# VHH binders against UPF0282 protein Pars_1056, part 17

Target 1, 306 residues: UPF0282 protein Pars_1056, of Pyrobaculum arsenaticum (a4wjr7)
Amino acid sequence: MEILPVGEESLGVRSMCLYVETRDVRILFDAGVSLAPRRFGLPPHPRELERARSVRGEIVRLAQQADIITVSHYHRDHFTPWYPSVYMATDGETYKKVYGGKKVLMKSPADLNWSQRRRHYGLAKALQEAGAKAVYADGGEWRIGGTVIRASPPLWHGPAGSKTGRVIAFAVSDGEERLVFVPDVEGPVEPEPVAFLEEVKPTVVVVGGPPTYLGWELERALQRLTEIIDIGPHTLVLAHHLLRDLAWREKIEAVLQRAEKRGVRVATYAGLLGRKDELLEAMRRDLYAAEPAAAQPAEEGIDEGD
Below, E stands for the ipSAE of ESMFold2; O stands for the ipSAE of OpenDDE; V2 stands for 0.75 times the mean of E and O plus 0.25 times the DockQ between their complexes.

## First folded at step 7 (VHH; framework vhh_3k1k_2)

Design x36 (from x10 with Y101W W104S; at its last look DockQ between E and O 0.74; V2 from the best seeds 0.00; counts 0 for: pae E 4.3 > 2, framework grips)
Fold by OpenDDE, look of step 7:
Structure x36 (fold): chain B 306 residues (1-306), chain A 121 residues (1-121)
Amino acid sequence: as target 1 above (306 residues)
Amino acid sequence: QVQLVESGGALVQPGGSLRLSCAASGFTFSEYAMRWYRQAPGKEREWVAGISSGGSYTSYEDSVKGRFTISRDDARNTVYLQMNSLKPEDTAVYYCAAYTWDSSGSTYDYWGQGTQVTVSS
């Protein structure tokens, strides 16, 4: 199994895009990228816009060779929209380049909140137009050669009942590695994601960590992360909301110590690439301080950044 | 009194190297981002490089990427610009600037007098 980080907060954008290749199948997880319209009262710095364009280019490139593309849920940083967006680095044709003719494993619309429902509707139509083969993935399992792909049941985006809605996780097993992609569970907070991991017994876990900068449910999230470590993966990849906080390492120090004690490698997407973390959003004030830029928002519609 | 004093400017040949220094006084240096600007004859002043307070982030103009390096020593209240592989088009007066953005949205900037860099065969 080959694992390639594509887009993530440690790579300077809002994303969890991950490319995984086994001997049997090539999977692009959550082919999305976005920038927060405002952070610390500031719009994206030009350097962030540049990074978004760069990541988008990589997404498009990898999509060309992917057999399967997944959509874990319908937040804008997890899929490619059908409309132009500066903050998502798309034009009206980008979605065709990403999804065109592809098999798409996507979250079922059965339990979507209003915001996700709206985006699902638009994306579903777009996928049809692009000739994509869309499958609602919740609780599903697929075997391709020696590779097994599983989708979790619906999981909460953070705490149960959250307005952010639900997501699904994906597990990929090729007989040697078992990777579980667990997006936007914000820790996790709830036990269901951990239960799924316990069932799969992963060797690699990629998880959307807790938004420590928001300060909610942190203790629960830390407990769940400890439980994940105790499952015994050789690698735990921490991603997304957690890395929107410059002080995230300090805030989860106990978890990091546990990982070290248990011999679990903790990595960011950037770390997997042998790169230094570039938390551009979290550093937005520093970006403007170091490099002069006009603080002008791009002409875009209002969309959720989670 | 706030003061920024640039030094290190000289005449060098193409492909040469220079290291500029800017010594700061009269303000809390560590709390400011530091920037280098340059102004060529007949041209507008342009941003060249910047380093955040604490030095965790650096940025460069595209034309100097890979050639110039900005760094800071807060213990000495000094910011540096290492310039390698100099080109004639790098000829300019180089200015040091201190910049801060506070939580209230107010911005402050201080400027040095500049130092002449000339790249010529």
Scores: ipSAE 0.712, ipTM 0.896, lowest interface PAE 0.6, mean pLDDT 94
Fold by ESMFold2, look of step 7:
Structure x36 (fold): chain B 306 residues (1-306), chain A 121 residues (1-121)
Amino acid sequence: as target 1 above (306 residues)
Amino acid sequence: QVQLVESGGALVQPGGSLRLSCAASGFTFSEYAMRWYRQAPGKEREWVAGISSGGSYTSYEDSVKGRFTISRDDARNTVYLQMNSLKPEDTAVYYCAAYTWDSSGSTYDYWGQGTQVTVSS
């Protein structure tokens, strides 16, 4: 199994885009990239814009190689929109290059909040126009040669009842490795993501960590991460919301110590690529201070909640 | 009280090298990003290079990339500009500047008086 990180906060953008290839199938998880329209009262710095364009180029290139593309949920950093956007580095034709003719495994629209229901509707229409074969994946299973793909039932995007809604996770097994992609569970904080992982018994876990930059209490998230470590993957990738905080390692130090004791490798997407973390959003003030730039205007119609 | 003092400016032949220093006092240096600017006679002042507080991000104007290197030594409250492969077009007064912000988003900046770099036959 080949695992290629594509986009993430450690690579300078909001994303969890991951490319996975087995001998039987090529999968692009969550083909999205975005930038926070405001952080510290500032719009994205030009270096963030440059990085988003670079990541979008890689997303397009890898989507064309992929057999299957996933949509775990309907936040804009997890799919390619059908309209032009500077902050998502799209030109209105980009979604056709990403989804055209592809099989798309996507979260069903059941129990979506109003905002995600609108995005689902728009994306579903765009996928139809692009000639994509979309399938609602919740709880499903697909066998392609020696590769098995499973989707979880809906999981909370954060604490149960959260306005952020629900997501699905995906497991991929090729007989030697079992990778589970667990986006945007914000820790997790609820037990259901851990229960899914316990069923799969993964060798690699990719999980959206807690949003420590928002100042929330971490006790439940730290407990869940410890439980994930105790399942015994050889590698735990901590991604996404966690990496919007420059102090993330300090805030989860107990988890890192547990992983070391258990022989579990902890990495970011940048770390998997042998690169240093580049948490550009978290550094936005310092980017502007070091490099003079006119603040880019806020994008028309961009939702700050993603 | 607050002071930024540039030094190291000199007359040098094309292809030569210089190292500029900017010594800071009167503020908490480690909290500030540092920049170098230059101004040639009759030209607008232009940004040359910058380095973040903590030193993890550096950036350069296109015309100096690969030739100039910015660095900082927080223990000595000093920022440096190593200039290699100097060209006559690099002739200018070079200024050091410090930038930071407060919790309300207001910026604070300080400027040095400049040091002359002259690249000539």
Scores: ipSAE 0.244, ipTM 0.728, lowest interface PAE 4.3, mean pLDDT 90
ESMFold2 (binder alone), look of step 7: mean pLDDT 83; pTM 0.834

Design x37 (from x10 with A98R W104S; at its last look DockQ between E and O 0.51; V2 from the best seeds 0.00; counts 0 for: pae E 5.0 > 2)
Fold by OpenDDE, look of step 7:
Structure x37 (fold): chain B 306 residues (1-306), chain A 121 residues (1-121)
Amino acid sequence: as target 1 above (306 residues)
Amino acid sequence: QVQLVESGGALVQPGGSLRLSCAASGFTFSEYAMRWYRQAPGKEREWVAGISSGGSYTSYEDSVKGRFTISRDDARNTVYLQMNSLKPEDTAVYYCARYTYDSSGSTYDYWGQGTQVTVSS
């Protein structure tokens, strides 16, 4: 199994885009990228815009060779929209380049909140126009050669009942590695994601960590992360909301110590690439401090990308 | 009084190296981001590099990336610009600037007198 980080907060953008290749199949998880319209009252710095464009380019490149593209849920940083967006680095044709002719495993619309429902509707139509084969993936399983892909049942985006809605996780097993991609569970907070991991018994876990900068449900998230470590993967990849906090390492020190004790490698997307973390959003104030830039918003409607 | 004093400018050949220094006084140096600018004859002053307070982030103009390095020594109240692989187009007066960030926007309010860098065969 080859695992390639594509976009993530440690790579300077809002994303969890991950490329996975087995002997049998090539999967691009959550082919999206976005920038926060405002952080610390500031719009994206030009360096962030540049990074978004770079990541988008990589997404498009990898999409060309992917057999399957997944959409875990319908936040803007997890899929490619059908419309132009500066903050998502798209034009009106980008979605065709990403999804055109592809098999798309996507979250069922059955339990979507209003915001995700709206985006689902648009994306579903776009996928059809692009000639993509869309499949609602919740609780599904697919075998391709020696590779098995599983989708979780619906999971909460953070705490149960959250307005952010639900997501699905994906597990990929190729007989040697078992990777579980667990996006935007904010820790996790709830036990259901852990239960899914316990069932799969992953060797690699990629998880959307807790938004420590928001300060909610942190203790629960830390407990769940400890439980994940105790499952015994050789690698735990921490991503997304957690990496929007410059002080994230300090805030989860106990978890990191547990991982070390258990011999679990903890990595960021950047770390997997042998790079230093570049938390551009979290560093937005420093970006403007170091490099002069006009703090003007892009001509784009504000949409919640969380 | 805030004071910035640049030094290190010289005449060098293409491919040469220089290290510029900017000594700061009159303010708590460690609390401010620092920048380097340059102004060539007949051109507008342009940003070259910046370093955040604490030095956790550095940024460079595209034309100097990989060649220039900005750093700071807060104990000495000094910001540096290491310039390698110098080109004729790098010829300019180089200025050190203090930058202040606030919720109202980005501003720089203090400049040094500059130091002349000339790259010529």
Scores: ipSAE 0.725, ipTM 0.903, lowest interface PAE 0.5, mean pLDDT 94
Fold by ESMFold2, look of step 7:
Structure x37 (fold): chain B 306 residues (1-306), chain A 121 residues (1-121)
Amino acid sequence: as target 1 above (306 residues)
Amino acid sequence: QVQLVESGGALVQPGGSLRLSCAASGFTFSEYAMRWYRQAPGKEREWVAGISSGGSYTSYEDSVKGRFTISRDDARNTVYLQMNSLKPEDTAVYYCARYTYDSSGSTYDYWGQGTQVTVSS
């Protein structure tokens, strides 16, 4: 199984896009990239804009190789929109290059809040126009040669009842490696993502970590991460919301110590690529302090993807 | 009292090299990004290079990219500008600056006295 990180906060953008290849199938998880419109009162820095364009180019290239593309939920950093956006580095045709003719495993609309329902409607229409084969994946299983793909039932995006809604996770097994992609569970904080992982018994876990930059209480997230470590994957990838905080290692130090004791490798997407973390959003004030930049117009357009 | 003192300006031939230093005092140097600016006779000051706090991000004006290198030594409270392949159009007074945004969006410029760099055949 080959695992290629594509986009994430450690690579300078908001994303969890991941490319996975087995002998039987090529999967592009969550083909989205975005930038925070405001952080520290500032718009994205030109360096962030350049990075978003670079990541978008890789998403398009890898989507053309992929057999299957996923949509775990309907937040704009997890899918390619059908409209132009500076912050998502799209034009009005990008979605056709990404989804055209592809099988798309996507979250069912049955439990979406208003905002996500609107984005689902727009994306579903765009997928049809692009000639994609979209299927609702919740709780499903697919066998392709020696590879098995499973989708979780809906999981909370953060604490149960959160206004951010629900996501689905995906497990991929090729008989030797078992990877689970667990986006935007913010830790996790609820037990259900851990229960899914316990059923799969993964060798690699890729999980959206807790948003420590918001200053929230972390006790539940730290407990869940410890439970994930105790399942015994050889690699735990801590991704996404966690990496919006320059001090993230300090705030989860107990988890990192447990992982070391258990022989579990902890990595970011940048770490998997042998690169240093480039947490550009978290550094935004310092980027502007070092390099003058003209103010950018506020991103405007069709308000379907936020 | 914030103080920035540039040094190292000199007369140098085209193609030559020069290193500027800026000694800082009166603030916690390691917490701030630093910039170099320059001003040629009859021209406005222009940004030349910048370096983040901690030094992990550097950036340069297009005309100096690949020729100039900004660096910092937080133990000595000093920012440097290494200038290679100097051209006559690099002739200017060079200024060190501390720059920041506060939470209200206000900005501050603290400037040094400047150091003269002259590139002449």
Scores: ipSAE 0.177, ipTM 0.693, lowest interface PAE 5.0, mean pLDDT 89
ESMFold2 (binder alone), look of step 7: mean pLDDT 82; pTM 0.822

Design x38 (from x10 with S56T T100E W104S; at its last look DockQ between E and O 0.01; V2 from the best seeds 0.00; counts 0 for: pae E 13.4 > 2, placed apart)
Fold by ESMFold2, look of step 7:
Structure x38 (fold): chain B 306 residues (1-306), chain A 121 residues (1-121)
Amino acid sequence: as target 1 above (306 residues)
Amino acid sequence: QVQLVESGGALVQPGGSLRLSCAASGFTFSEYAMRWYRQAPGKEREWVAGISSGGTYTSYEDSVKGRFTISRDDARNTVYLQMNSLKPEDTAVYYCAAYEYDSSGSTYDYWGQGTQVTVSS
């Protein structure tokens, strides 16, 4: 099983995009990238804009290699939109390059709020236009040679009932490794993501960590992360919302200590690549202090992808 | 209560000009990107133009580029669409929409009720 991190806050963007290849199948999880339009009262720094374009280029390249692309839920950092966006680094052709002719395993719209249903509707239409073969994946299973792909039932993005809605997780087994991709569960805080992991018995867990920068109570998320460590994966990848906070290691120190005692490697996407974390959004004030933004262009406006 | 109210739609002759306005209330307008969409009878709603929350980025659908200009006035919580060199193909109901990426990764779209633009000889 080859695991290639593509986009994440440790790589300078909002994303959880991950490429996984087995002997039988190539999967691109959640082909999205975005930037926070405001953080600390500031727009994205030019370094963030450059990084979003770079990550989008890699997403497009790997999507062309992939057999299957996922959409775990309908937040814009988890799929490629069908319209131009500066902050998502897209033009009018990008979605066709990502999804054209691909099998797309996507979350069912059955339990979406109005906003998420509208985004689902737009994406579903764009996928049809691109010639993609979309399948609602919730609770499903696919066998391709020696590789098994499973999708979880809907899981809460945050605490149960939150307006952020629900996501699906994906498990991939090739007979030796069992990877589970658990996006945007904020820790997790609810027990169901852990229950799914316990069923799979993963060797690698990739999970959207708690958004420590929002000031929510962490006790439940720390408990869930301890439970995940106790399942015994050799690697726990802590991703996404957690990495919007420069102090993230300090705030989950107890979890890191537990992982060390249990022999569980904790990594970010950057760490898997042997790179230093570049938490550019969390550093936005520092980026502006050290490197002033370029002067406002004299040319017409830069597209935002609306 | 979030509200977006479009106005300025009218019947105009081909080659004419028209300016649409969209007045916003119930949210922090300066934090949102604003967009215009249109929907002709029997067709899907299509994106026309967009402007970033900071106003530094604008973008346009190819068929309107050079003819339409989006702008915003944050002091008046209003987004505009200046439409020049209008063609019969521009006939549609025009909608404004607000779009946000917040720091938590949540996104929100708000939509107006639309204003009719008719280009007819």
Scores: ipSAE 0.000, ipTM 0.117, lowest interface PAE 13.4, mean pLDDT 86
Fold by OpenDDE, look of step 7:
Structure x38 (fold): chain B 306 residues (1-306), chain A 121 residues (1-121)
Amino acid sequence: as target 1 above (306 residues)
Amino acid sequence: QVQLVESGGALVQPGGSLRLSCAASGFTFSEYAMRWYRQAPGKEREWVAGISSGGTYTSYEDSVKGRFTISRDDARNTVYLQMNSLKPEDTAVYYCAAYEYDSSGSTYDYWGQGTQVTVSS
């Protein structure tokens, strides 16, 4: 199994885009990128815009190679929209380049909140126009050669009942590695994501960590992360909301210590690439301090992605 | 009194190297982002490089990326610009500036007198 980080907060954008290749199949997880319209009252810095464009380019490139593209849920940083957006680095044709003719495993619309429902509707139509083969993936399983792909049942985006809605996780097993991609569970907070991991018994876990900068449900998230470590993966990849906090390492020190004790490698997307973390959003004030930039107005009609 | 004093400017050949220094006094240096600017004859002053407070972030103009390095020593109240692989187009007066960001916006409050860098065969 080859694992390639594509977009993530440690790579300077809002994303969890991950490329995975086995002997049998090439999968692009959550082919999205976005920038926060405002952080610390500031719009994206030009350097962030540049990074978004760069990541988008990589997404498009890898999408051409991918057999399957997944959409875990319908926040804007997890899929490619059908409309132009500077903050998502898309034009009116980008979605065709990403999804055109591809098999798309996507979250079922059955339990979507209003915001995700709206985005789902638009994306579903776009996928049809692009000639994509869309499949609602919740609880599904697929075998391709020696590779097995599983989708979790619906999971909460953070705490149960959250307004952010639900997501699904994906597991990929190729007989050697078992990778589980667990987006936007914010820790996790709830036990259901952990239960799914316990069932799969992953060797590699990629998880959307807790938003420590928001200060909610942190203790629960830390407990769940400890439980994940105790499952015994050789690698735990921490991603997304957690890395929107410059002080995230300090805030999860106990978890990191546990990982060390258990011999679990903890990595960021950037770390997997042998790069230094570039938390551009979290550093937005520093960006403006170091480099002069004109504030650009936020794009209209784009909500804040979670 | 706030003071920024640049030094290190010289005449060098293309491909040469220089290290500029800017010594600051009269303000809490560690709390400010520091920037280097340059102004060539007949051109507008342009941003070259910046380093945030604490040195957690550095940024460069595209034309100097990979060639210039900005750094700071807060204990010495000094910011540096290491310039390698110098080109004739790098010829300019180089200025050091202190930049403060607050809730009301950004202020560019302090400038040095500049130091002349000339790259010529």
Scores: ipSAE 0.664, ipTM 0.884, lowest interface PAE 0.6, mean pLDDT 93
ESMFold2 (binder alone), look of step 7: mean pLDDT 81; pTM 0.817

## First folded at step 8 (VHH; framework vhh_3k1k_2)

Design x39 (from x35 with S106Y; at its last look DockQ between E and O 0.93; V2 from the best seeds 0.00; counts 0 for: pae E 2.7 > 2, grease 25 > 24.2)
Fold by OpenDDE, look of step 8:
Structure x39 (fold): chain B 306 residues (1-306), chain A 121 residues (1-121)
Amino acid sequence: as target 1 above (306 residues)
Amino acid sequence: QVQLVESGGALVQPGGSLRLSCAASGFTFSEYAMRWYRQAPGKEREWVAGISSGGSYTSYEDSVKGRFTISRDDARNTVYLQMNSLKPEDTAVYYCAAYTYDSSGYYYDYWGQGTQVTVSS
């Protein structure tokens, strides 16, 4: 199994895009990228815009290679929209380049909140126009050669009942590695994601960590992360909301110590690439302070806290 | 009183090296990003390099990338600009500036008086 980080906060953007290749299939998880319209009262720095464009280019490149593209849920940093966006580095044709003719495993609309429902409707139509083969993935299983792909039942985006809605996780097993992609569970906070992991018994876990910069449900998230470590993967990848906090390592120190004790490698997307973390959003003030901005991007709506 | 004092400017030959220093006082240096600017004769002042508070982020103008290095010593309240492979077009008065942003997105800046760098055969 080849695992390739594509977009993530440690790579300077809002994303969890991950490329996985087995002997049988190539999968691009959550082919999205976005920038926060405002952080610390500032719009994206030109360096962030440049990074978004770069990541978008890589997404498009890898999408061409992928057999399957997944959409875990319908926040804008997890899929490619059908409309132009500076903050998502898209034009009106980008979605065709990403999804055109592809098999798309996507979250069922059956339990979507209002915001995700709206985005689902738009994306579903766009996928049809692009000639994509969309399948609602919740609880499903697919075998391709020696590779098995599983989708979890619906999971909560953070705490149960949250306005952020639900997500699905994906597991890929090729007989050697078992990777589980667990996006935007904010820790996790709830036990259901852990239950899915216990069922799959992963060797590699990729998880959306807790938003420590928001300060809610941290104790529960830390407990769940400890439970995940105790499952015994050789690698735990921490991503997304957690990496929007410059002080994230300090805030989860107990978890990191547990991982070390258990012999679990903890990595960021950047770490997997042998790179230093570049938390550009979290450093937005520093970017502006160090380098004058040549131009400010046009405003693109309100940050919904994706 | 806030003060930034540049030093190290000199006449050097093309291909030579020079290190500029900027000593800061009168404010919490470690909380500010530091920038170097330059102004050539008959030209507008232009940004050259920047370093964030704490020094975790550095950035450079394209024309100086690979040749110039910005660094800081917070214990000494000093920012440096190492200039290598100097060219005649690098001739200018070099200024250091301190920058910080508040939580609302407003910024504050302080400026030095500048130091002359001349690159000539």
Scores: ipSAE 0.757, ipTM 0.916, lowest interface PAE 0.5, mean pLDDT 94
Fold by ESMFold2, look of step 8:
Structure x39 (fold): chain B 306 residues (1-306), chain A 121 residues (1-121)
Amino acid sequence: as target 1 above (306 residues)
Amino acid sequence: QVQLVESGGALVQPGGSLRLSCAASGFTFSEYAMRWYRQAPGKEREWVAGISSGGSYTSYEDSVKGRFTISRDDARNTVYLQMNSLKPEDTAVYYCAAYTYDSSGYYYDYWGQGTQVTVSS
């Protein structure tokens, strides 16, 4: 199994895009990228804009090689929109290049809030226009040669009942490695993501960590991460919301110490690539302070993901 | 009282090297990004290089990239500009500046008096 990080906060953008290849199938998880329209009272820095364009280019290239593309939920950093956006680095044709003719495993709309139903409706129409083959994936299973792909039932995007809604996770097994992609569970906080992981017994876990930059109480998230470590993957990738905080390591120090004792490697996407973390959103004030930027046109505020 | 004091400006031949220093006092140096600007006669002041607080991000104007290196020593409250392969067009007064942004996106800055760099022969 080959695992290629594509986009994430450690790579300078909002994303969890991951490319996975087995002997039987090539999967692009969550082909999205975005930038926070405001952080610390500032719009994205030109360096962030350059990075979003670079990551979008890789997403497009890898999507053309992929057999399957996922949509875990309807936040704009997890799919490619059908309209131009500076912060998502799209033009009006990008979605056709990403989704054209592809099989798309996507979250069912049955349990979405109103905002996410609107985004689902727009994406579903765009997928049809692009000639994609969309399948609602919740709880499903697919076998392709020796590879098994499994989708979780709906999981909370954060605490149960959160207005952020629900997501699905994906497990991929090729007989030797078992990777689970667990986006935007914000820890996790709820027990259901851990229960899914316990069923799968993964060798690699990629999980959206707690949004420590929001100042929330972390007790539940730290406990869940400890439980994931105790399942015994050889690698735990801590991603996404966690990496919007420059002080993230200190805030989860107990988890990192547990992982070390258990022999579990902890990495970011940048770490998997042998690169230093480049937490550009969290550094936005520093970017502006070191490098002046020209005035930029504002987006219309359509990038609503956390 | 806040002070930024540049030093190291000199007359140098094309192809030569200089190291500029800027010593800071009167504020918490480690909390500020540091920048170098320059102003040639008859031209507007231009940004040359910057380094973030903590030193993890550096950036350069295109014409100096690969030739100039910005660095900082927080123990000495000093920022440096190593200038190699100097060209006549680098002739200018060089200014040190300190910048920080608050959580609402408003910035604050301090400036030095400048040091003259002349590349000529």
Scores: ipSAE 0.442, ipTM 0.830, lowest interface PAE 2.7, mean pLDDT 91
ESMFold2 (binder alone), look of step 8: mean pLDDT 86; pTM 0.863

